VH-VL binders against q0aze0. Designs and how they scored, part 332

Target 1, 268 residues: q0aze0
Amino acid sequence: MKIILVNNRFKENTEKKAQEIAGQLSALNVEVIIDNGLDEPYAGTVDFIMVLGGDGTMLRAARRYGQRAIPVLGVNMGTVGFLSNIEINELAEYLPLILREEYSLEARMMLEVAVFQQQSLLTRVFCLNELLLRSNSPRMLSFALEISGQKLEPYRGDGLIVSTTTGSTAYSLSAGGPIADPQLDAFIVTPVASHIINKRPLVVSPEREISLHLLEEREAIIGIDGQIKMDFGAENRVLIKRAPHPLLMVNLKAKPFFTSIDRSLQRQ

## First folded at step 14 (VH-VL)

Design BB54 (framework fv_ragifilimab)
Fold by ESMFold2-Fast, scan of step 14:
Formats: structure tokens, sequence, C-alpha cells
Structure BB54 (fold): chain C 268 residues (1-268), chain A 122 residues (1-122), chain B 113 residues (1-113)
């Protein structure tokens, strides 16, 4: 068995914990590759991905490996979040189940984001939570939203979020979007500080394609999962669609979503 | 091992063009965004642009947009920056630099070429 | 364009003493979406390309000695060398990556007294 350990490169001593776990796995005849995010993703065949950290580390792992259809387990290191399944102090208890492949998988849809300049593809990225289009200045944006060829009335405001259901509890929630059951596949389209009072979040089929472009020359940014920032101008267009493969998340321990989100919102 | 190697020094007349090369080795060339930055003698750093080596997509500093052209040749893991209609104030060391992380657009750089001195004089 | 201004232009510090270099941006480089400061520091020795020291205003690049630290938020940033060593003689540059064009400070030359 070959396992990738993804660790949080921005925290001191996380590397030491990853090395410790790698040693334990190697003693059980498991080949371990450590990925701290600085080098290329491991290109070889692997059986399992173990993410050591919080939601941010899981988002990076999903971007790097999410399209490979490999089981990914989130192991919490003491950071509050929604994407981890077990705590680090529980790893020893669950390790025998991991090695025997005795777990269930939950498929989480991902976004495929393609940014164009005129007719040329500039970049293509995948993400688990959301794409954010936002002004890079105090001026509001005027932009066009098209859903599966249907042109909506122009949007005016600070920006727009296109989110997965997994991302419904991330930035989309802060912007006033709905809380979505992660078992559902859908795009959630949430306006950011819209000047138009009645612009509401939209919940649309994951089979739809979403296109965005600016209607006026303004400085804007495309943000991906809060981790990648790209400039976006009037000459650019972004196309968002369902990624070819979902992220396969490992469930070793039942974690009731609704009770967890209710508690985090201080509603018992 | 992991390195960026640039072409040698150039001396040009005003109005000419120069093409600087930057060869990557020891890593997956198409996996890292490549940036071009220059430094005039005794002055600060100035960004020219960035290219995605996989797609060939580019973003230029507006100051250079009408004179600079960035390209890549994936078969030899080499990026190029051509600057046309050279002026005396284009005299500078030109650097290529690699984005910090694989397949991201972070806009800060961990690996730099050694630099190419371009001198423009009449 | 975001204008980056460093101070001082040059600084002489005795070996073992603290060196402090400042960088000011003409507008905030703190991004409210991810709550990060889009600011780096580079070290450049004569005849060499710049070397990354600090990213995200305060994160130290792998292999950079603990005596280097970055601090600040929004528009005002500081690079600190807690105990100057002979090898630290260089020009130091700050850079913002909040928006294009990417811009750098004019550089601060650090010398030994």
Amino acid sequence: as target 1 above (268 residues)
Amino acid sequence: QVQLVQSGAEVKKPGASVKVSCKGSGYTFTGYYMYWVRQAPGQGLEWIGVINPDSGGTTYNQKFKDRATMTVDKSISTAYMELSRLRSDDTAVYYCARDHEYETYLDYFDLWGQGTLVTVSS
Amino acid sequence: DIVMTQSPDSLAVSLGERATINCKSSQSVLYDYDNKNYLTWYQQKPGQPPKLLIYWASYRESGVPDRFSGSGSGTDFTLTISSLQAEDVAVYHCQQYYSTPLTFGQGTKLEIK
C-alpha cells in the first residue's frame, strides 16, 4: 500500500508530526510519500491520501489530487472545520480499517474553472468550495452572468460566488448563501454585496455551465477556494462547469452534518 | 539539479529587438508559471509579465504590453521574452523566475535565473 | 498601480545588533476574502538574483534562518533581522502581489558598521 501524507506547510512542527506518522506507517509495511505543497504532486500510483490539517489543507489536497479518483481522508490536527472525518488522536484506532480498505466513500462534486483571454485559454483549475469574482478596488463591478446560454440581467455589486454544496458553509455562507446538504450536487450562485436589493442566491443544476465577464473596464480578481488569486479584466471570460470527477472523501466515523452546522451557528 | 539557465549578455542599438531565453531543468517545466522581471543598474525590480508554460497564456504589465512578447517551447523546456523597439533606458538585467508552487498563480518566486544583461546604447 | 516605498534607502548596523527595514504600500494589500497580506521580502547580494525570504508578510521560506522575521498588516510592513551576521549584507526588496502590475520597493541596502 502506498499513501500520500499531505501536511500544512504553513505551520511549524506539522512536518515533525507527518514524519512521525510516516514512520509508523512504514513500520506496517506502507510506502509513504510526504506532500507539503511545495513540489509537484506525486505522479505515481497511490492507494490512499491522508490529509493532516484543517479545511485549508484539504482544499489544497483536493485541487492537487481530487481528479484522480483516490480515497482522501481528512485528519484534524485541532483546527475547527467541516472537511475532516477523524481527529489525529483517533488515527491509531482507525488505521487498521484504512489498511484493510474497510470504509465508505462520499463523492463531493468539484468545479472546473477555465479562464480565457479573448478566445485563448489562460488557465484551467479545479476546486472543491468556490470561485469568487470580486472587485479589486472600491468601485462596484458590472458583470454579465450566463447560465447554460441564458443571459441574465446585468449584476452590479462587489462580486459573485459560484459554489459547490460543499462550499455552501464556506465563503458563500458569509455572503448570505444557503446552507446546502453536501449529499446534493448543485451550483450555488451567491451575489456579494449586490447593489440590486432583490438579487437572491440561485441554486442550479450541476449540469449547467456558468459564464462570467465584466461589462465595464474595472480591476477584478478571480479567487479559487480562498487560496489562488488571478487578475480578471474586461478582456477575460470565465467558464465554470462540473469537474469530470468528484473528490472521494473517506468516511470512517459518522459525522452528522446538520447537528454540526447547527452547533457552529450557535443554534442547539 | 533544479535550475533556470538564461542566455548570455546582449548589446543592442536603439530601435532593435532582443530575445532572452530561460531554460528550466530538474522539474516539470509546464507545471510552474514563469515570470519576467528586470532591474536597471542600481535600481529596483520591475515586473514585465507572466506566462503559463502549459497553455501559452500570458499577462503583461501594461507598460510593456505593446513591446514585450513572451513565448515557450515545451519540447526544450525553454521560455522566451522578446522586447522590441529598444530604448537606452531598457538597459537592465532581465530575470526569469518560477512561481513558488506547482500549478498555482501565487505571484511570488522561489527559483530565479542567473540574469541576462541587455545593454542598449548608440 | 500600488506604489511600494521602503525606508531607509540604506542602513548600517553592527554585527549582532538588530536591523529593521520598513515597507509601505500606497493601498492595503490585505485581502478580505482570505485574510492574508499579499507581501513578500527578497534578499539580493551583488551580482546575484533575488532570494525569497518571507511570503504572506510573515511566513519564513524554508532554509531561511530564524533571525529573519516579517511583520505588519495592511499598508505597513517590517522585515527584522534580530542579530546581524556578516552574510546578511545585501539589498532587501519588498513586493506586493495583491494586484497587477506586480510592484517592488526601491530596495534597502544593508551594510555593516
Scores: ipSAE 0.019, ipTM 0.611, lowest interface PAE 8.7, mean pLDDT 87

Design BB55 (framework fv_ragifilimab)
Fold by ESMFold2-Fast, scan of step 14:
Structure BB55 (fold): chain C 268 residues (1-268), chain A 122 residues (1-122), chain B 113 residues (1-113)
Amino acid sequence: as target 1 above (268 residues)
Amino acid sequence: QVQLVQSGAEVKKPGASVKVSCKGSGYTFTGYYMYWVRQAPGQGLEWIGVINPDSGGTTYNQKFKDRATMTVDKSISTAYMELSRLRSDDTAVYYCARSHEYETYLDYFDLWGQGTLVTVSS
Amino acid sequence: DIVMTQSPDSLAVSLGERATINCKSSQSVLYDYDNKNYLTWYQQKPGQPPKLLIYWASYRESGVPDRFSGSGSGTDFTLTISSLQAEDVAVYHCQQYYSTPLTFGQGTKLEIK
């Protein structure tokens, strides 16, 4: 068995803990590759991905490895979040189940984001939560939204979010989007500080293609999962569609989504 | 050894062009964005642009857009920055630098080249 | 464009004493989505390229001594050296990576008194 340990080198204790866990796995004849984000993603075949950290580390792991259809387990290291399944102090208890492949998988849809400049593909990335288009100044954006070839009336406002159902509790929620069951596949299109009356969030089929471009030259950025940031101008266009593969999340321990989100909202 | 090695110092006349090279070694060249930054003598740092070594896609500071051209030769892990129509105020040390993290457009730099002094004088 | 202004332009501090360098941005570099400040500090010694010290306003790069710390949020940021050592004589630059064009402060020259 070959396992990738994904950790965040920016957290003080995660690199030391990753080395400790790698040693334990090696003693059990498991090959371990450590990915702390500094090198390119491991190109070889692996059987399992273990993410040590919080939601941010899981989002990075999903972008790097989510399209390979490999089981991914989130192991929480004291950070509050929604994407981890077990705590670090529970790992020893669950490790035999992991090694015997005795767990269930939950599929979470991902976005494929392609950014173009005058017909040239600049970048193609995958993400688990959302794409954010926003103004980088007090000036409102005027932008075109097209859904599967259908051109909507121009949007005017501070921006737009195109989210997965997993991302419904992230930035989309803050912008007024609905909470969605992460077991459903859908795009959630949420306006950011829209100045147009009756511009509401849209919930659309994941089989649709969404495209965005600016109608006026403005200083804008696009953000991917809150981690990748790019300039976006009138010469740019972004195409968003369902990624070819969902992220396969390992479920070793029941995590009740609705009671967890309900408690979180009452505390805010 | 992870490093960025730049070409040697250049002396140019006004109106000429200069092309600076930056060779990466000890890491996967196409895994990190490459940035170009300059520093005039006794002055602060000034960003010129960024290139994705894998795709060749570029983003320029508007101040340099009409004169700067960034390119990459993946076969030799080398990035280039050409600046045309040189003026005396283009006299500066030109640096290449890589992004801190693979797949993250964080725009801060953990590895820098040694710098290339470009002097523009009549 | 975000304008970065450092203060003071130069500073002389005795060995073992605290050095404080300030950096102000013309607009907030705090990203509400991830609650992070997109601000970095570099150290530059004569004839050398800049060296990364601090990123996300307060995270210390590996290998950087713990006497270096960054603080602040939004538009006002501080680099602190708790006990100045001789090797810390350098020019210090702040940089924002919230928005392009990427912009740097003018630099603060730190010298021994």
Scores: ipSAE 0.006, ipTM 0.481, lowest interface PAE 13.1, mean pLDDT 86

Design BB56 (framework fv_ragifilimab)
Fold by ESMFold2-Fast, scan of step 14:
Structure BB56 (fold): chain C 268 residues (1-268), chain A 122 residues (1-122), chain B 113 residues (1-113)
Amino acid sequence: as target 1 above (268 residues)
Amino acid sequence: QVQLVQSGAEVKKPGASVKVSCKGSGYTFTGYYMYWVRQAPGQGLEWIGVINPDSGGTTYNQKFKDRATMTVDKSISTAYMELSRLRSDDTAVYYCARAHEYETYLDYFDLWGQGTLVTVSS
Amino acid sequence: DIVMTQSPDSLAVSLGERATINCKSSQSVLYDYDNKNYLTWYQQKPGQPPKLLIYWASYRESGVPDRFSGSGSGTDFTLTISSLQAEDVAVYHCQQYYSTPLTFGQGTKLEIK
């Protein structure tokens, strides 16, 4: 068995724990590849991906490895999050099940984001939560939104979020988007501080293609999962569609989504 | 060891072009964005632009957009910055620097080249 | 463009004493989504490239002595050297990496009294 161990080298505790776990796995004849985020994603074939950290580390793992159809387990290091399945102090208990491949998988949709400058592809990335188009100055944006070739009335505001259902509880929620069952596949399109009254979030088929471009020169950024930032100007266009493969998340322990989100919002 | 090694000092006449190279070693070249920054004698740092070595995509500081061209040669892990129509006020040390492109917590400049002095005079 | 302003332009501090350098951005460099300040501090000695000291406003780069610390949030940031050593004589630059164009402060020259 070959496992990629994803950690955050800028969290000293997590880096030391990753080395300990790698040693324990090696003693059990498991080959371990450590990915601390600095180098290119490991290109070889692996059987399992273990993510040590919080939601941010899981988002990185999903971006790097999510398209490979490999089981990914989130192991929380103490911060509460939505993308981890077990706590670090539970790992020893669940390790035999992992090694025997005794777990279930939950498929989570991902986005494919392609950014162009005129006719040239600048970058193509995958993400688990969302793409954010945001003004990077005090001035609001004017931008065009097209959904599967249908051109909507121009938007005016601070930006737009195109989210997966997993991302519905991340940035889209803060911008007034709906909470979506992550078992569903759908894009959620949420305006950020729209100047036009009654610009509502849209929930659209995951088979749709969404494109965005600016209608006037402004300082703007494209944000991906809150981790990658890219300049976005009037010469740029972004195309968003469902990624070819979902992220396969490991379930070793039942985590009730709806009661977890309800507690997080502190409504009761 | 991880390092960025730049080409040697250049002396150019006004109106000429200069092309500075920056060779990465000891790391995966396409895993990091390459930034270009200059510093005129006794002055502060000024950003020129950034290139994605994997795609060749570029973003320029508007001040340099019409004169600067950034390119990469992945086969030799080398980035280039060419500045055309040189003026005397382009005299500066030109630096390359890297930042990781995949995660925002890695997009500060953790590694700098040694710098290339470009002198423009006639 | 985000304008970065450092104060003072130059500072002389006795060995073993505290040195404090300030940096102000014309706009907030705090990103709401990750709650991080996109601000760095670099040390530059004569004839050398800048060297990373602090990132995310307060995170110390590996190998940087504990006497260096960064603080602040939003628009107002401080670099502190708790006990000045001879090797700390340098120009210190703050930089924002919140948005392009990437911008730097004018630099603060630190000298021994």
Scores: ipSAE 0.000, ipTM 0.462, lowest interface PAE 11.5, mean pLDDT 86

Design BB57 (framework fv_ragifilimab)
Fold by ESMFold2-Fast, scan of step 14:
Structure BB57 (fold): chain C 268 residues (1-268), chain A 122 residues (1-122), chain B 113 residues (1-113)
Amino acid sequence: as target 1 above (268 residues)
Amino acid sequence: QVQLVQSGAEVKKPGASVKVSCKGSGYTFTGYYMYWVRQAPGQGLEWIGVINPDSGGTTYNQKFKDRATMTVDKSISTAYMELSRLRSDDTAVYYCARVHEYETYLDYFDLWGQGTLVTVSS
Amino acid sequence: DIVMTQSPDSLAVSLGERATINCKSSQSVLYDYDNKNYLTWYQQKPGQPPKLLIYWASYRESGVPDRFSGSGSGTDFTLTISSLQAEDVAVYHCQQYYSTPLTFGQGTKLEIK
């Protein structure tokens, strides 16, 4: 059995925990690869991915490994979040179940984002939460949105979010988007500070293709899961579609989504 | 073992073209964006462009867009930068550099080629 | 374009003393989503390519001595060498990677006094 441990080397306690867990797994004849999030993804075959950290570490793991159809377990290191299943203090209890492959999997859709410079594909990236288009200057954006070839009336405002249902509780929520059941597959399209009074969030089929481009020469940024950023100008366009494979999230312990989100919203 | 190795020094006449190569080894060549940067003698560094070695997609500094061409040959893990219609003020050391983060182009450079001196004189 | 300005253009510091180099960007290079400053510092010795010292304004590259540190946020950044050694004689460059075109400061030449 081969397991990847994904951790964030800039969190002072995660490197020590990763080494400790690697030692425990090696004692059980499990081969361990440590991925600190800064080097290239491990290219070999693996059986399981264990993510040590918060939601940000899980988002990075999803970009790197989410398309490989490998079970991914989020292990919380102390910060609250939606993408972890167990706490670090519970790992010893659940480790025998992991090694016996006694767990269920939840499929979470991902986005495939392709950014073009005129006709050339500049970048292609996958993400678990969302793409954010926003102005990089005090001026509002004017941009075109197409959904499966259907051209909507131009948008004018600070930007737009295209989110998965998993991402419905991330930046889309902050921009006024709906809370979505993570068992549903859908794109959520949420305007950011639109100047058009009747622009509402849209919930569309995950089989739709979404494209965006600017209608005026403006400086804009595309952000992916709050971790990757890229320039977006008038010669750029972005295409967003459902990624070929969902992220396979390990479920060892029931985590009640609706009561968790309800409690979080009460705190806000 | 991870390294970028560039082609040797070139001397060109004004109006000629130069093509500099940059061979990557010890890493997944198609996973990291490649930048081209130049430095005139005694001057600062100047960005030329970036290429996605997987797709061949490029974006250029507007200053170089009509004269520079960046390409890749995946089979030999080599990137190329060709600069045409050379002028005397194109005399510089030309560098290739690898973007640190996997699969993105707006990040810092952790690996640089040794540089290729291009001298343009009559 | 984001303009990067370094100060001073050159400086001489005695061995064992502190060296400070400043870099100013014409607009913020702080990305609000990851809360990181997209700024690097490079060391360049004659005949050599630049060598990465500091990334994200304050993180030291592996293998770089702990006497090198970076600080600052938004538009104002500082590279500090706490105790100058002979091998630190070089030109130091700041660079932003917040937006294309990527831009560099003009360089600061550091010499032993």
Scores: ipSAE 0.743, ipTM 0.868, lowest interface PAE 1.3, mean pLDDT 89

Design BB58 (framework fv_ragifilimab)
Fold by ESMFold2-Fast, scan of step 14:
Structure BB58 (fold): chain C 268 residues (1-268), chain A 122 residues (1-122), chain B 113 residues (1-113)
Amino acid sequence: as target 1 above (268 residues)
Amino acid sequence: QVQLVQSGAEVKKPGASVKVSCKGSGYTFTGYYMYWVRQAPGQGLEWIGVINPDSGGTTYNQKFKDRATMTVDKSISTAYMELSRLRSDDTAVYYCARGYEYETYLDYFDLWGQGTLVTVSS
Amino acid sequence: DIVMTQSPDSLAVSLGERATINCKSSQSVLYDYDNKNYLTWYQQKPGQPPKLLIYWASYRESGVPDRFSGSGSGTDFTLTISSLQAEDVAVYHCQQYYSTPLTFGQGTKLEIK
């Protein structure tokens, strides 16, 4: 068995723990590749991916490896989050199950985002939560939204979020989007501070293709999963569709999504 | 041995064009953005543009958009930057550089070519 | 365009002493979505290309000695060399990667006093 152990080297406690876990796995005759996010993704074949950290580390792992159809386990390192399945102090208990492949998999849809400069493809990325289009100044944006060839009335406001169901509890929620069961496949399209027209969030089929472009020159930004930043001007266009493969998340114990989100909202 | 190797020095007359090459080795060439940066004698660094070696997609500094052309030949892991209608103030060392992040072109550079001196004089 | 301004243009520091180089951006390079400063520092020796030292304003590149550190946020940034060594003689450049066009400071030449 070959496992990729994903961690964030810039958090000293996660690097130390990653080395410790790698040693334990090696003692059990498991080959370990450590990915601290600095180099290009490991290109070889692997059987399992273990992510040590919070939701941010899991989002990065999903972008790097999510399209390979390999089981990915989120191991929480003491931060509150929604994408981990077990805590670090539970790893020893569950490790025999991991090695015997005694777990279920939960498929989470991902977005494929393609950003064009004029007619040329500048960036292609995958993401687990969302794409955020927003103004980079106090001036509102005017932009076009097209869903599978259907051109909607122009949007005016601070921006737009195109989210997966997994991302429904991230930035989409803050902008007034619905909470979605992560087991469902759908895009959630949520306006950000619409000033002219009170536009509602849309829930659309994951088979749809969504495109965005500005109708006037403004300083705007595209953000991916809160981690990737790109410029967005009138000569840019973005195309969003369902990624070819879902992220395969390992389920070793029941995670009560609805209870967790309900509790989180009451603490807000 | 991860490296970028550029073509040799050039001397050009005003109005001519120059094409600089940059060959990558020791890494997955199509996995990283390639940037072009120049440095005039005694001056700071100036960004020319970026190309995605996998797609051929480009974006340019507006200052160079009408004169610079970036291309790649994936079969030989080589990027090119051509600058046309040269002026004496285009005299500079031209660098290719590899982006650190593979997912975005808003980036810093972890690997640089050795530089190509282009001298433009009448 | 985001304009990057370094100070001083040149600096002479004695061996073993602290060297401080400043970089100002005309606009904030702090992205509120990820809370990161899109600012980097390069070292350039005569006849050589620049070499990466610091990225995200404060993260040290692998292999760079711990006497090099970056600090600051938003528009004001500092590169510090805690105990200057002879091999640190170079021109230092800051760069923003918050938006295109990518822009650099004019450079600070560091010399031994």
Scores: ipSAE 0.771, ipTM 0.884, lowest interface PAE 1.2, mean pLDDT 90
Fold by OpenDDE, second read of step 15:
Formats: sequence, C-alpha cells, structure tokens
Structure BB58 (fold): chain C 268 residues (1-268), chain A 122 residues (1-122), chain B 113 residues (1-113)
Amino acid sequence: as target 1 above (268 residues)
Amino acid sequence: QVQLVQSGAEVKKPGASVKVSCKGSGYTFTGYYMYWVRQAPGQGLEWIGVINPDSGGTTYNQKFKDRATMTVDKSISTAYMELSRLRSDDTAVYYCARGYEYETYLDYFDLWGQGTLVTVSS
Amino acid sequence: DIVMTQSPDSLAVSLGERATINCKSSQSVLYDYDNKNYLTWYQQKPGQPPKLLIYWASYRESGVPDRFSGSGSGTDFTLTISSLQAEDVAVYHCQQYYSTPLTFGQGTKLEIK
C-alpha cells in the first residue's frame, strides 16, 4: 500500500505529525509520500490520501488530487470544520481499517472553473467549495449571469458565489445561501450584497453550465476555495461546470451532517 | 535538476524585433505559468507578462501589450517572448521565470532563467 | 497600479550587525479572503538573476538561512538580516502579486560598511 500524507507547510504541528505518522506507516510496510505543499503534486500512483489538518488543507488536497479518483480521508487536528472524518487521536484506532480498505466512500461534486482572457483559456481549476466573484473596490459590480445559455437580468452588487453543496456551509452560508445536503449534487448561486434586496440564491442542476462576465470596466477578483486569487476584468469570462470526477471522501466514522451544522449555527 | 535556460545575448537596431527563448527542464513545463521580467541597467525589475504554457493563455502588462508577444512550444518545453519596435530604452536583461503555484498567475517566482541581454543601439 | 517603494535605496552595514530594508505598497496587499500578504522578497547578486528569499511576507524559501526574516502586513513590510554576512551583499527587491500588473520595488543595494 502507498499513502500520501497531505499537511500544511505553514502549520508546524501538522508537519511534525506527518513525519511521525509516516514513520508509523513505514513500520507497517506502507510506502508514504508527504505532501506539505512545497512541491508539485506527487505524480505516481497511490492507494490512499490522508489529509492532516483542517478544511483548508482538505480543499488544497482536493484541488491537487481530486481528479485521480483516490480515497481521501480528512484527519482533524484540533480545528473546527466539516471536511474531516476522524480526529488525530483516533487514527491509531482506525488505521487497521484503512490498511484493510474497510471503509465507505462518499462522492462529493467538485467545480470545474475556467477563466478566459478574451477567447483564450487563462486557467482551469477544479475546486471543492466555491468560486467567488467580488469587487476589488468599494463600488458595486455589474455583471451578467448565464445559465445554460439563459441570460438573466444583470446583477448589481458586491459579487456572486457559485458553490457546490459541500461549499454551502462555507462562504456561501455567510452570504445568505442555503445549507445543502452534501449528498446532493447541485450548484448554489448566492448573490453577495445585491442592490436588489430580495435577490434570492439559486439552486441549479449540476448538468447546467454557468457563465459570468462584467458589464462595465471595473476591477474585480476571482476567489477559489478561499485560497486562490485572480484578477478579473472586462476582458475576462468565467465558465463553471461540474467537474468530471468527484472527490472520494472516506467515511470511517459516522458524522451526522445536520446535527453538526445545527450545533455550529448555535455557536454563531 | 530543475532549471530555465535562455537564449544568448542580442544586439538590435531601433525599430527591429527580438525574440528570446526560454527552455524549461526538470519539471512539468505545462503545469506552471511562465513569466517574463526585464531589468534595465542599474534599475529595478519590470513585469512584462505571463503565459499559460498549456493553454497558451496570456496576460500582458499594458505597457507592453502592443509590442510584446509571448508564445510556447510545448513539444520542446520552450517559451518565447518577442518584443517589436525596439527602442534604446528597451535595452535590458530579460528574464523568464516560473510561478511557484500552478493554480494562479498572481504569483511569485521560484525559478529564474539566467537572463538574456538585449542591447538596442543605432 | 500598485507602486512599491523601498527604503533606503542603498544601505551599508557592518559584518555581524542587523540590516533592515523596508518596502511600502501604495495600497494594501493583504487579501481578506485568505488573510495572506501577497508580498515577496528577492536577493540578486551581481550578474545573477533574482533569487526567491521570502514569500507571503514572512515565510522563508527552502535553503534560506534563518538570519533572514520578513515581517509586516497591509502596506508596510520589512526584510531583516539579523547578523550580516559577507555573502549577503546584494540588491534586494520586494514584489507584490496582489494584482496585475505585478510590480517590484526599485531595489535596495546592501553593502558591507
């Protein structure tokens, strides 16, 4: 068996733990690759990905390895989040199950985000949570939203979020989007501070395509999963589709989503 | 070894064009944005533009948009920067540089070519 | 465009002493979405290309000695060499990658006093 340990290079605790776990796994004749983000994604074949840290580390891991159809386990290290399945202190208990491949998988839809400069593809990114279009100034944006070729009335506001159901509990929630069942595949289109007070979020079929572009010369930014930032202007277009492959999240331990979200909301 | 190797020094007359090459090796060439930066003698660094070696997508500094053309030949892991209508103030060392991250062009540069001196003189 | 201004333009420091270089941006390069400062420092020795030194304002590139440190947030940043060594003689550049066009400071020449 070959395992990638993904941690955050900016968090020393996760680095040390990765090395420790790597040693333990090696003692069990498991080949281990550590990915702390300093190098490009490991290109070789692997059987399992273990993410050490919080939601942010999981998002990065999803972007790096999500297309490869490899089981991904989130191991929480003392943070609050929705993407980890077990705690670091539980790893020893569940390690035999991992090695025997006795676990269930949950497919999570990802986004395919394509950013164009005029007619040329500038970048393409797969992401687990959301795409954010936001003004880079105190002024509102004016932008066009198209869904499967259907042109909606122009939007005016601070921005727009296109989120997966996984991302519904992230920035979309803060912007007033609905909480979605992670087992459901759908786009959630949430306006950010629309000048139309009653502008409602849209729940859109994953079979549809979403496109965005500015209607005026304004400076904006594209944000992806809260970790990628790009400039966005009048010459740019965004095309959003369902990614061709879902992230395969490992379920070793039952984690009731709705109970967790309810608890989280009570804390806010 | 991960490296960028650029073409040799150029001497051009005003009004001419120059094309500098940059060959990447030791890494996935199409996986990282390629940037072009120049440095006039005794001056600071100036960003010219960026290209996605996989898609060919480009973004230019407005200052160079009408004169600079970035291209790539993926088959030989080589990026090109052509600057036309050369002027004396275009005299500089031109660098290609790789972005550290592969997901965004708003990035810093962890790998640099050795530089190509372009001299423009009558 | 974001204008990057370094200070001083040149600096002479004795061996073993602290060297401090400042970089100021005309607008904040702190991104509230990820809470990161999009600021980088490079070291450039004569006849060589720039070398990555510090990224995200305060993180050292692999292989960079611990005497180098980056600090600051928003618009004001500082590169510090705690104990200057002979091999540290170079021009240092700050760069923002918060928005296009990517821009650099004018550079700071560091010499031994």
Scores: ipSAE 0.697, ipTM 0.891, lowest interface PAE 1.0, mean pLDDT 93

Design BB59 (framework fv_ragifilimab)
Fold by ESMFold2-Fast, scan of step 14:
Structure BB59 (fold): chain C 268 residues (1-268), chain A 122 residues (1-122), chain B 113 residues (1-113)
Amino acid sequence: as target 1 above (268 residues)
Amino acid sequence: QVQLVQSGAEVKKPGASVKVSCKGSGYTFTGYYMYWVRQAPGQGLEWIGVINPDSGGTTYNQKFKDRATMTVDKSISTAYMELSRLRSDDTAVYYCARGWEYETYLDYFDLWGQGTLVTVSS
Amino acid sequence: DIVMTQSPDSLAVSLGERATINCKSSQSVLYDYDNKNYLTWYQQKPGQPPKLLIYWASYRESGVPDRFSGSGSGTDFTLTISSLQAEDVAVYHCQQYYSTPLTFGQGTKLEIK
């Protein structure tokens, strides 16, 4: 069995814990590849991906490996988040189930994001939560949104979020978007500080194609999962589609999504 | 408006400790890493460390590891850097700065606090 | 540790003329995974914090005038101001964020001739 162990190189103690777990797995005849975020993604075949850390580490793992249809388990290292399934102190208890492949999988849709400079593809990335288009200055953006070739009235404001249902509790929530059941497949399109009062969040089919471009030259950025930042100008356009494969998330114990989000929203 | 606001100037004696605060506003505080950098008078910039406000996880420059402590209070969007066992050569302006989380977990600093002058003298 | 060395230590340039500041790293800051140079330039005016000008060696930060440009790759980098204006008088710092500890050059003071 071959497992990728994903950790955050720069988070205190996670590198040491990753080495410890790698040693334990190796003693059980499991081949371990460590991905600390700085190296290129492992190109070979693997049977399982174990993510040690918080939601940020899971988002990176999903971008790197989510399209390979390999089971991914989030193991929490003391952060509050929505993407881990078990705590680090529970790993020893669940390891026999992992090795015997005795777990259920939950499919989570991902976004495919393609950024163009006119007709030239600049980059193509996958993400689990969202794409954020935002102004990088105090000036509002004017931008065009097209959904499957349907041109909407121009947007004017600080930006726009195109989110998966998994991402509904991330930046989309902060911008006033709805909370979505992560088992649903849908795009959530949420305006950021829209100047137009009647611009509402949209929930659309994941089979639709969403495109964005600026109508005026402005300083803007595209953010991917809050981790990748790219300049975005009037010569650029972005195309967002459902990614070819969902992220396959491992369930070893009950996920209290609705109670977790309810508790989170009660904090003030 | 997006800004980082730091606490006021401090005067300390050798051997004392100082705690500098940095309050973020106008952005999602947990969406960016917080970096600490200092600058001695007439000298270059020197990195102290970085903290992830979401997890509290830290990485320190080895030069400061045994004297610096970085913490956050998410409820008030404030980061802190405490430097203990102060020496005269710790006299400097101390800055907080934010950066995006990237795959390397290190990034450039797109927003800086105004700086806090810490003077260490007998 | 990666050592950053700037040249010159100080530079005097007439208004409207080109200013060129160099930065050398003791080892390559080009990351093969994303093909980016982990190198920034900051502008610092007296009594103010540093301000980001250039990131990824050549990408101009939003709001920075187009007369500022960055170039270079690996170990040798240049900041160019194509037509110096009075408000450009400052100390300029290069920084690498390729590896910890994060390190800065000693700074280059730019003055009007």
Scores: ipSAE 0.000, ipTM 0.404, lowest interface PAE 13.2, mean pLDDT 85

